# Designs tried in a protein design chat: VHH binders against Integrator complex subunit 15 (IntS15). Part 46

Target 1, 373 residues: Integrator complex subunit 15 (IntS15), of Drosophila melanogaster (Fruit fly) (q9vpf9)
Amino acid sequence: MSMSIDSNKLLLRKGDMKLDNYPTCAVEALTRLETLIASRNKQNMVMQIISEFIFLERTPKDGDVRKSQALPISQMNLFQEFQLIIALIEYFSRPGRDATRNAIFLSLFGSHLTPQRSKLLSRLISTAVSGSVAPLLSSAGTWMQQVGCKTPLSLEVAQNIVSDFISYSRKTPEQLKQLPMVGPHFAANFMVAVADLYLNEQRSPTLNPPPDALLDTITEWMMENPTLCQASQQPLVLPAGAIAMPFTTPLAGLLRWVVLAPLVSNRSAYSNLHLSLLRALQQLVSSGESTALPSQDLMQIVKSLQSYCARLAESKTDPQADAAYQKCMERFAQAVQIALSSNCITNQIQLLCLLESLPPHKLMKIVIEAHKK
Below, E stands for the ipSAE of ESMFold2; O stands for the ipSAE of OpenDDE; V2 stands for 0.75 times the mean of E and O plus 0.25 times the DockQ between their complexes.

## First folded at step 20 (VHH; framework vhh_4orz_3)

Design f05 (from j05 with S52D; at its last look DockQ between E and O 0.44; V2 from the best seeds 0.00; counts 0 for: pae E 5.0 > 2)
Fold by OpenDDE, look of step 20:
Structure f05 (fold): chain B 373 residues (1-373), chain A 119 residues (1-119)
Amino acid sequence: as target 1 above (373 residues)
Amino acid sequence: EVQLVESGGGLVQAGGSLRLFCAASGFTFSSYAMAWLRQAPGKRREWVALIDSGGYTYYADSVKDRFTISRDNAKNTVSLQMNSLKPEDTAIYFCAKDYMDYFRSFDHWGQGTQVTVSS
């Protein structure tokens, strides 16, 4: 019984770690972090160990800690980066507590990442997807929720996945197709991020559709697993005392895709995706969760449609005669009907008012009238 | 010992404004992200706004464009300017310290300050 206390004291001396053997020192550091993170009182030490022994970052020795807002510069070469990725994959594949694993992942990759760490994170996650490394992807999903699925960091990760698996591949790799099965939480959060990247006028004045292969992949995911969007609702396994950040569902972003798609594309995949979304919405209603569709996201769709109608007016085209607008409104009305019936939309009155501002559509009118009562 | 003391709460009419303050002590303030949390009666505590050590700000969708979080590292204070208040914003508001600067998880919070928005 006495042997357990002495082993803990030896692990805490920064002086025992040697930088001369990478990635061994990184692996050792990770092991030490398990204990340090659990203690809750050694945050600075944790950060230092991560910086020095895992990412090989050097703090500019210049004396005035206050002035040098200079981001630590990693001295890692490409080979060392590769070694670290492999080491991390191996580490996260080891049996252990989910809370510890997630804590370590969050410690390694927080909200303020250096460009180098961010790049490494993206590579790590891509490698995990390629290798179907479920524990790492689980941690990545947790990470994405904690930092926010629509933050620049999450979007960068998502963009890199798209680049690695969609843009450079003629055919979507099987590993990406299996992502919902291997890492459902990550897959769901990934969908939130990618949904935000495309057909979003807040990001680009032009409605940029997703790559065809990405659209097909997401559509397939949604068709095969209607509950995938609920994967983000699972409780996070975090250290004791931590407060989990709210989850985000991909439903609103994907709804934006399908509703606005007729303006830029006639691909049948959007129709399939729309059907899958309607099914997903119906399922959520049954679960009693009221926060599936933020009104703000839906209002964004309305604004896009308003803008489109304004352009039609400039061209002296009647929105009633515009097939694209009619299709947009049909898809939108169907989704809104389900969502309103399930009371899963926030600030419903405001949304209804905005919807009334659009050129009339028969189905939408019915929906509005049914719920303004 | 980490201490967080909230102030500035009160009764306000819908559409009104309040500014909350938090004084922090017992830790290196500049090294940690700070957040405001709120808890309405019968509801779970929820995240409202966060400002990290670099000054980047994050907001819950429910308060976006209405609330502004700021910090003064010289004074070890964090503030929340709340504009266009709604009855739904009625809650106890807590100042919270991030567990780690990068975690967006919180390990300490104060006693809270009551904000009541009357319709």
Scores: ipSAE 0.238, ipTM 0.655, lowest interface PAE 1.9, mean pLDDT 88
Fold by ESMFold2, look of step 20:
Formats: sequence, structure tokens, C-alpha cells
Structure f05 (fold): chain B 373 residues (1-373), chain A 119 residues (1-119)
Amino acid sequence: as target 1 above (373 residues)
Amino acid sequence: EVQLVESGGGLVQAGGSLRLFCAASGFTFSSYAMAWLRQAPGKRREWVALIDSGGYTYYADSVKDRFTISRDNAKNTVSLQMNSLKPEDTAIYFCAKDYMDYFRSFDHWGQGTQVTVSS
């Protein structure tokens, strides 16, 4: 449908927005979306406006339709992508309701995320980190919690931050080091995601350690920001009627790093991180968070240790004589003891039975005996 | 018009199991997150489980490890397998459609199906 001077809405499809006035049409679309999302019965129109006027996408109906469902085709060039990133940074930096910013962010990046939109999201977030754009990082943190920190969507964002600020940077930029102060909720959720990417046999057949600079950055974050793992415990500010998804603590994944690290690394940073994690576990007693360390996540660590012990058996090495295994178990026992005394573990009996299946370790035996009786 | 029809509720002894079903129509089912909510007598409605379009699942702490949400995009159904039921699980259970896949603001739900767990 084309524009018409007639006031009939059906003839004006999507109102008075003009596609050929980019990025102005994207800015106007953002403003109009605030109203349309609030009505909550215009979701198809919201999705069409986002696709056509913000991301400049066309449907494959233009004679290129195939039998399988095809994704929208982006017509955005690199300059328009840059223009949109700047417009979004400016939009999210304006004074306004957190709920409105979060509704817009979730509408832009919480549904039908094409590869082109995913690339733009990653560049937007990296730009916001570099610019210390707190309101946008707050919305990104909310987004990560709502889509799930360990989903492919969130892991892609985390991977791109590691690439941009760690892998392709000679030194860690100050803006990344300051992230816990600027966007603590985003920083906590980012830690959940990166903890899942490394030293995790569910993600890779080998125990791949994090890059040294990333390890050092996260260790410094934990040492300097003792409440960071609790940063998203405040209620989320969400659109009306929305349900907050559960906060996921980075503690379980980071504990997996420090417990499994002796199998692949001798870096002393893991000892510092371990101490920070023990302090964080100890501080959780009165937080109201009942599942800070789900037993299922801890049982994953047990499975990785079992796999390592199976490899020791193949080389005819006694696990009780293996220095790396003993260090893993020492760290694990210390964490389990503190978590149990802080009431941070769910399904404790099942976990304790699995821990007994591992080759014996003196401290772990004491911990198990103290908590099974 | 969006329609959600729940079924499978009933009376069950503590420790027993039930499977709830929801038939969905009037929208592109595979593009939206779906959820189960519940409302116990005298309590506000709370969410129980959610499954997004990619199949990722989320659970309230009170039901984690006991309940399993799943979806069948070919049949436009979402189901909730409820194991190890407790009297505290007694409620009307509602199937709900998210506004968008990751928006987490439910805009439609059914009439509900009663689940009663006796001791």
C-alpha cells in the first residue's frame, strides 16, 4: 500500500512513515513502537514496522520464495548499519522509563533474530561497552536474563565481546574493566555466558580454558566487586504483564573453571578467583536466593572429574597420587563445604552421593560425612 | 482469534503424575514462547514453566526437576509433564502465549484445567 491523503488507516498501512528517509524513519518507528507495544494487541504490526523501517528487510515474496521458509532479506548497507547503531545509542541514552526502554530492546532483539540482526546486536552492545552507555547496557542485561544467559542468542553476544575486547585487543580496554560499575546486571549475565563457553565439556570435547586476559578481567571483577554475582537480584523493570525469568548466578560456572583448571592450567589467577568465589558463596546466606548453586550444575563438575579419572586409568595413574586431581578436589571440597553451610545448594543428598563416587579425597570425605548425618 | 484450550487436569494422590495438554490456534504457534501458569486458591497467578520457540525451557524453583514442559510445533500443542506431585501443586493451570518469543508478557491464556493433589 502507498501513502494517501485519505484518513483511512487501511490505505496508509503502517501510518505515515517513509522508508526512503533513513535513519529518520527508524527513529520515528522507535517512537511509534512505544505506543503500539503498550496496546499489546498490535504485535504483528510491531514486527512488520521493526522489519521494514528499522532493519530495512524485505520478505522473500518478491518472486524468490522457495518451498522452505526463508528469512527476511536485509537491504541495509554498512553505512546504514552504522547509522542505526548511533540512532539506537542515542535513543536508549534519552531520559525515560526503564520499562519502555526494555520493551523496545526486547521487541528489537527478542524475536526472530536473523543473522543480520544478531550481528547488529553484537556491534551495538560492543559500542555501548566502549562508550559506557549505562541505560543501553541495563536493557541488554535485562534482555540476557529474559532470553536466557546460556542460549545461543546470549552466547553469541558474549563470544563477540570476547573477540572485540580480549582476542583482538593487545590489552583489555578500561571500559571493559569498568563494566561492573557501569552495567552490573549486564556484567553478571555476561559472566554466566562466558563461564559456559570455557572449561565446559557440554560445549567442547576438550576442556578449553578461557583466554588469559578474560580470566584476569573476571578475577579482577570478582575481587573488586564482591556483590557482583548478586547484581541482578533486584526485581527487573519490565513491561506491564511481563514475567521476570529467574536470575542465573555466575557462581556455578565460575566454580567449574576453578575446580577443573588444575587439569589444564597452572595460572595463579585461578587461585585468586577461587578465593573470591568462596567469599561470594559465604555472603549469600540472607539474600533470599534459594538456588544459588543448583546441584545439577555441580554434578556436571563431577562428570568432568570422572572423565579425567577414566583417562588416568587408561594411563595407569592412581588419581589419589595425581597432583592435578588432588588440587581439583581440594577446591571442590572447600566450595561445597561453604555452599552447604550457607544453604546454597539444592538436592544435596543426590550431589553428596555422586561426590562419593569419585576417588577419595580427605577434605571431601570430611565434608560429605558432616552433611549426610 | 487466538485460542488456547487446556486439558488433562484431575485428582491425583501425592507423589503421582499428570500430563497437561494445551491446543493452540489462531496464531503462528512456532514463533512464540508458550508457558504454563497456575493459580492456587486465594493466591495470585504465578508462572510455572516456559518454553521458547527454540525449545529452551525455564521453570519456577518450586517445580524444577519435577515438571517438564514440551511443545509439538506440528500439532500446535504444548504440554506439561508433572511428576512427584505435592498438595502445594493444587491449582488451576493455564496455558499462556507470550506477546513475542522473548518478551515474557503473556497476552492470551485459556480457561484453565483444575489439578488437585490429595494426601
Scores: ipSAE 0.215, ipTM 0.664, lowest interface PAE 5.0, mean pLDDT 83
ESMFold2 (binder alone), look of step 20: mean pLDDT 86; pTM 0.874

Design f06 (from j04 with L106F; at its last look DockQ between E and O 0.37; V2 from the best seeds 0.00; counts 0 for: pae E 7.1 > 2)
Fold by OpenDDE, look of step 20:
Structure f06 (fold): chain B 373 residues (1-373), chain A 119 residues (1-119)
Amino acid sequence: as target 1 above (373 residues)
Amino acid sequence: EVQLVESGGGLVQAGGSLRLFCAASGFTFSSHAMAWLRQAPGKRREWVAFISSGGYTYYADSVKDRFTISRDNAKNTVSLQMNSLKPEDTAIYFCAKDYMDYFRAFDHWGQGTQVTVSS
């Protein structure tokens, strides 16, 4: 007697949901979203349910359709925010399909991100890191890739993690150290974001190094898991019909760190990180993936070095005699050699030309000559 | 039914400019992010430019500072101004609807318009 699972099409009408008990209504809403999100024509309903029952947002009734560009204001208090975070952690810890989970996560934090939602997201992810909640971190990693690892939203998440686990802690918590094991995709994308935050002249006129504890953590991650940078290369589990955004590797940003570090720091951690990066690059070569190091990112490093050399010139200092510059170029040349040999760099000719514009370095010269055919 | 119709493609010399247009229908345009994608021969479709429902814009590194995406919610249109075109920009360009606003995941796209940049 094959019990015909009567697919009771619970036509979940918005009218059946009551706001009478938070966070119960939010949990119910999440459950309903599992069914609704699979429908290609119910996105508006999904968004409404999320806004009203999960984030308790009210659209200002002000009648003027033209002014209605006002972002919904959440009426959640701090306690409700906390309740929501716990509810979400519990929800994402439940057995389910990865595609559905990721879709829901993206729906929650993909559209109409108010400052409040953004803050909540950061808190949620920090809590997930603290609790080693692997399914949630997996969704967060997917989210970061879809929205972009270097976008303001992703950077905010990364900054908050740094703040919570590095800035306010004397010692890096074990939970952060374990992040690559618990959520490798998220960890990789997190590294992309944090790499973009520091030693980046596009963001700051000054080269700001990462906090020591962050540097140590990232270095440890890279040393312990040379394939961590490849974690972002895994195919995203997305809803049917969706087009995944390309992955970004942390290699270019971290390379910028190690290459420019001699200009601002003498910490040995950068040497270790550099070694780990070289190993990671060597491994990528073997995988045949050609997009590991965008030329634009490498050109940015060159520009920073050009700027430094210009300052040396102003001070009548010979770059050949400058120990910092020499160390920068040595690290850079080693990485470029590996990358070029593996055809991992886009627009190779442009990069080579730009490298030639720098004061000569023995190793770099060898590298350029070897590849400038 | 969601419909996206691209126009404005053509042949242009390197260094030239083109403006692509997309007319959207069949969904609430103002509540969805839009994007331009492109696909070169033998290559995977790639993201070029993105504009959220709120008008925030994002660009691929390859087109940054050369391309400008804009939208007109009153007309349900998205445009892509392409300046300083390069041979590498040769591709079929697609107007795409975001699955969810700000998702950069796309559930619908048009037939595309051919852009050819000659050296």
Scores: ipSAE 0.349, ipTM 0.715, lowest interface PAE 1.5, mean pLDDT 89
Fold by ESMFold2, look of step 20:
Structure f06 (fold): chain B 373 residues (1-373), chain A 119 residues (1-119)
Amino acid sequence: as target 1 above (373 residues)
Amino acid sequence: EVQLVESGGGLVQAGGSLRLFCAASGFTFSSHAMAWLRQAPGKRREWVAFISSGGYTYYADSVKDRFTISRDNAKNTVSLQMNSLKPEDTAIYFCAKDYMDYFRAFDHWGQGTQVTVSS
């Protein structure tokens, strides 16, 4: 009477799937994958089932691709893509089973994606934002952390959300405004990604400010959700044996926005965002050291300021007389002082030495002297 | 058969540097994430550094900004540059293969290489 299932009989056979019955075969595959992904011995079968029955991909023949593994080729038509999105929304909307849900999401999207899978992922997440589908957004937040918030995959998702919800109209949809309440971990990781896209000379040769509506939305999020930057510090729910990747707080990237903004913009929203960031830094007293502001991210701000000052020198302009530079340094000094007092900066000595290389600023000089012993 | 062979361990003074290497075979190396794990005396095994198949890196907080993981897909090797070493870095270091490029769940380890950091 003991219940015992032959593990070989649980294996999904390719011939048992009815490819012509789409999206039913994708839904059936998702269910069967829940048991298969727990088995380390089945990785190739899991990937084949995902490719063949969920994304309707075929492996290219070996004939034309010289000595390399070619990416699968999508055979989905637009109607099937829509059917899959609906099926995935329904699947990921089921409450509970967080570790299983996250394992399936990571199995579908946690590797290098074909262009078609990347398109589907972006549409799925945008649909989940529009529908306030909290369980799916929780999985998407976990996914962003595991893949990396600043990788091309995450940046593409973030760009698509900006495109879908920051429209030609002047009105930000209520669903985007409510994102921190519906999916706080995803919202925090989204902020890391968009902070990386704008006012970032590592990403673009010029300091491109964010669209006004995006800036206003992020500022409102920070003002109304004081613990949002800490949302990614919650433990991830992952399958047994999985390792959580380090979380990334959006504080450093948003600080870069507010510190560098005087060089390219006079919008008052940056002042409100700056105050919200200072408050968030002050409230980190019981958080672990180095979790908020890695010194390397702060050094990027210094590099951008150095570049600006070099241009001032070429035009024979004194940085002490440049209002934009002085405002940048005032904001930077205030944030650095609070972060040092809250023990939120790694490698403080290296940062302080680099800050000393900038043209003098009264408050920053006081901050440096107070912390160089 | 998956094989992961570590080398480059040894004895070093605090503040010094070491570079570890891992030779990998028996799987499609370029399609898998790789990591370094370590096990200190009397402690459980922990991950140290991770590198995706596409080269994106992650580090444990304890080694961030001191260690650098890199990979060479042409040679099927992973390396770990360890700078500013501390006595608490003393451990057996293992090269590990992710299950695939998702989950971040490691399924194979090498035999390990000893790193000892004297104070």
Scores: ipSAE 0.044, ipTM 0.553, lowest interface PAE 7.1, mean pLDDT 82
ESMFold2 (binder alone), look of step 20: mean pLDDT 86; pTM 0.869

## First folded at step 22 (VHH; framework vhh_4orz_3)

Design zz1 (from z01 with A33S; at its last fold request DockQ between E and O 0.53; V2 from the best seeds 0.00; counts 0 for: pae O 9.4 > 2)
Fold by ESMFold2, fold request of step 23:
Parts: C-alpha cells; sequence; structure tokens
Structure zz1 (fold): chain B 373 residues (1-373), chain A 119 residues (1-119)
C-alpha cells in the first residue's frame, strides 16, 4: 500500500497555518475526514491524517529502532492531550449525523490502537460518562459492538471505567448510576466487557470477584432497567456499505458471576442480581430473535464447577456436603430451567450431557430429565 | 485510598501573594501528573495549572506568568505560588490527580482551600 499521500499531507499542514496551532489542526482534520471517510480508496490517507494531525504521531523512521513492529510514536504533551479531549467532546456532542459520527469514531479508535490512543479513548469515554454526553456514548456503544465487547481494547475501556468511577477516592457514583438512561447501548456493552473481567477463569487463574461497589451498581442497573440486557438489539446506525457485527448481551457473563459467587463471596447483592437475571430470561419469549445464552458460555461455568469439585476431591470433601457448591448448583439449575423453557440456548443436548457430569444436585437432575426426555 | 489535602488559603489584598500546598497519598505520586483547579461561587470549575510527572508546567491564560505550580516528589506535595493576586482570583482551590478531575463533578471533592482577594 502507499507510504503516504504527500500532496494532501502538505496541503493540510499549510491549511492549518502551523503545527503550533494545536488543537486547531485536529479540529480541521476532523472536518476534512467527514468528506474523505465515505471513500473506500482514501482509507490510507484518512489514517495518516488521523495519526499526524489529531494524535500528533510520527513514523518509526524518525528515530525508532524497532522498524518491523513499529507503531506510530506519540509526540503529545500533557496539555495537548487535555486540549484534544476537550475538542473531541465538543465534536462528538453535536446532534445529528449519527452515521458520520459513528464512522469518525470508528476511524479514530479502530482495532489497532497505539497505547497512547487507548489511553485517550478511555479518558474520552470516562469524560463522556461524567458529563452525560449521550451522542458520544452512543458512538462508544457502537464502537464496542463493532470491535467486540471482550477484545483487549474493550476490556481496557471497561477496566478504566471501573478505576475512574468505582476505585477513585473522590467517588462519582451518580454519573455511573445514570449511564443506563443516558447511553443504554454503551451500558449494556460495558456490562458484557466488565462481566468478562471478574469471576472468569479464562482471564485469571484465581476466581476474583468484582469490587463491591461495582457489583452493587450492576445489580441496581439490572433491577431498575429490566430491558437493559436487550439494548444492543436495536439496529446500528452505520455508514452505507458497513457490516454490522452481531450484538451480545451481558446475560451469560452476569450469570457466571451469580453462579460462581458462592465459591468466593457471601454478598447478598448476588441474590438480587440472580433474581433480575431470571426475570430477564423469562422475558425472552420469542424464538429465533435471540440466542442470549450461547451454550459455550454456559459450558464455561460447568468447567469452573468441575475444577472446584476436583479441588474438593483433593481435600477429601464430598461436594454434596459443601455448602458453596450446593448454592452454586441451586442458582445454576434455576437459570438453566428458565433458559431451556425460553429457548435461549443453542446446542442444548451437549450442555445437558455436560451438566450430568457434575456431582449430583436434586434440582439440576429434575431440570435435565424434564428436557432430555 | 487516594487522598489530596489542600492548605494555605486565606485573605489577602490585591497585588499580594499566597502559596497553596497539597499533600498527596494513596498512589505513586512521582509517576502521575498533578493539577490545580478552582471554583468561585455560582461559577463553573476552572482549570488553573498542570504539572507533568517529568516537571513540565502549563497554565491557564488568566494566571500565566502570575502563578507557578511546582512539585516535591520526596514529600509527595504539589504547591501553587500565586503572585499579583486579583479579586477575580477569589475561589476555592482544589488540587487534583491529573487533568481528568477537571471533567468530574464536585460532589467527589473535599473542602479545598479558600482564597479571598480583597479590593
Amino acid sequence: as target 1 above (373 residues)
Amino acid sequence: EVQLVESGGGLVQAGGSLRLFCAASGFTFSSNSMAWLRQAPGKRREWVALISEGGYTYYAKSVKDRFTISRDNAKNTVSLQMNSLKPEDTAIYFCAKDYMDYFRKLDSWGQGTQVTVSS
């Protein structure tokens, strides 16, 4: 592909007067991108304009020894970062042009972000949460669906939201409380991502529970917003010719939290969250419109329970006498029963066979027998 | 866990000087940027000064050349030397961990330190 589009690069620099005029050159670049982004043959130029005039990056030939794996190197100072966030908030706060706004957001923050762009993305989204900037949060929700809610990019955003609103000593719980009302699509996708960060043996060798304040917030969101898990089912607003990625719901990840929680926690919030999840599963009456609980996600829960039972065997403890295991299985059986009755599960024969491999639990046996016939 | 405690405010005549201090704890101070913000009654929060972890300083136009931000990594403190004070500088001053606190709501803030500049 082309190394650069020299004439447009030089023209943009002269049109912005000087590099000393940051953030003016970034604002001008955003306006020019609206014209260019509709053209498939201009994508390399779009990326170069973003790199040089918005993020102030240089190419590796300007002093980086690691040429073959070189990402652009940020030259932004602290104040330029601050100025860029202000400019982007202003740009993304403008009403209308939803498809264009989403296209620009995806171009700025696509799949291959430098560490500095990832930092700025997280700070931009955090700012939008604090300021209740609904158009930006709508674009962030679309972005998260398009790049994948469980990818490293999305997980980094989710972790930074937890850091900013749950862990920060000054505490800003009201802004996070309002997120489902201000940006429901983003809130749903955030829950998918954050559910993946905790109580997940695919991500950590230990079964780490979420912080108490995060658990309480998610539980409150679910209780107060019964349809939140379905917010991503609305069609995306994308530019013509773009391919919408499939939506996801947070149901499977949050179910993993409530089923595995007795192994590490006694918090009553998990019981409230469990009830909200059961209600959400019951609301999935239609078939074919949703596969809200992929069987592979449920099988992950089974594998975690199998691992726990193996550790009980090493300690010569009977699973039927273990209060934590019995609580896990009670919650799991209740959810599986409702999910099967609501046709929310694909590949259910494989799941039922795997469930039979777990140490016996009375309710789960009844559920399996009712659906295996 | 993060704690920022401001001090050094008071009443001063126009043209006078005052030095504010911020004691920081609960994070790795030397690897983080720091800031000063201010808010007058009934007005929006205003950004005043930033200092990077490397010691580079930046100032709002209204205070440039009159105020100086500095940091002491050995004591985990940030200070703001305020010279040539004007009545318009009257506000509650807050220190902050980086520029992101500018965007956050004040309900997450401590008392700050009051600076009052008399005519």
Scores: ipSAE 0.500, ipTM 0.835, lowest interface PAE 2.2, mean pLDDT 84
Fold by OpenDDE, look of step 22:
Structure zz1 (fold): chain B 373 residues (1-373), chain A 119 residues (1-119)
Amino acid sequence: as target 1 above (373 residues)
Amino acid sequence: EVQLVESGGGLVQAGGSLRLFCAASGFTFSSNSMAWLRQAPGKRREWVALISEGGYTYYAKSVKDRFTISRDNAKNTVSLQMNSLKPEDTAIYFCAKDYMDYFRKLDSWGQGTQVTVSS
């Protein structure tokens, strides 16, 4: 009885869709997916349609579907990839339900994501940024939240944006400048990802600062829109039965930037970013939002500072006399003060204890004493 | 074959605590996110807590600050510490392996363990 259902599914596929006209067949496939996605029981069919008609992937004919862990290989050429990108941009620009659009996007770039699909995704998003395609960017923002903003896939997307707009484009600031307006959710999630890429000892033993143009862009975003960080907190529009993943704000990552920056850079942009972050934190207090700064992320900052102080000790340098450390601690203390006052930090006691482990700083000591009560 | 075996459920009074355990096998545990779900009688299954492969933790609003999810990659186990339990927490709790699809589904879960909180 199970064999008959598979044969009927195959018959329904062969009769109605022609592979001979790309990208028309891809567009048709997308349209069909709209109906299929509404049914939870047709997930396999959705995946097959996507694989065959959108990405032109061939499943190796050979044996046990169960054993072939081999990722399907797309037979798309570069021109077809380009056609697909254009087709997708057009498709996502059409009027429709947000839930359906997001579901389709997640279907395209969720399960069975091959390296080729990943690359295509990055190109698609970059194109959407360049063209200010708001619906697609909205879906991309949703996607980033669902997959996780700090996952390798999200980081890859972020890195590609940085590469395309900061490294290779002469007009980098202007093209990215409008992103918060066009796609605030995506912009916020992008900031989470890009913040994780730099000045992060968990990724690199060396504190690598962001490119100057990127820093300036992020700083400008934050200065112009202090509520941008809250855009990541917007509820996801998903189909019925879908599980929404929790949001992540860029605040902790950006705070890490500004706090650790004195160790590697004297750029004034970090001071401006710091000020903008403080303002953003203050606004959070007014909104009653309690989950803006995970303690774990702040603890990472402390660990970096501990490591730096250990190096100072090895060089017989007093941290009290080190201007960089003092500046780090000052920025950190100011942010922590505001955050604690707003009750937006999780596990506050643990954080305070960890902060006490650092060489003493006058302002930080005041902050700790004020809140250990 | 993916196997998930839940344990640690039982009857507890309101305000009490329980710790649930899940033993996982049949997949690369360290490379997968793990979650706890629950299903109360007559209600839909809902996620309770999730821990990523990188150790990031996420909680449903209803259990935030009361429940703690943790994982041990060496033992292929995920735990859920439940404090300050309420009658509303009564449900079958499931351990689940997370995978990415268009609905963000969990692809495998165990038989579940019953948690009953009495008033």
Scores: ipSAE 0.016, ipTM 0.311, lowest interface PAE 8.3, mean pLDDT 86
ESMFold2, look of step 22: ipSAE 0.415; ipTM 0.798
ESMFold2 (binder alone), look of step 22: mean pLDDT 81; pTM 0.831
ESMFold2, fold request of step 23: ipSAE 0.459, 0.364; ipTM 0.812, 0.767
ESMFold2 (binder alone), fold request of step 23: mean pLDDT 83, 81, 82; pTM 0.845, 0.830, 0.834
OpenDDE, fold request of step 23: ipSAE 0.011, 0.010, 0.007; ipTM 0.278, 0.286, 0.291

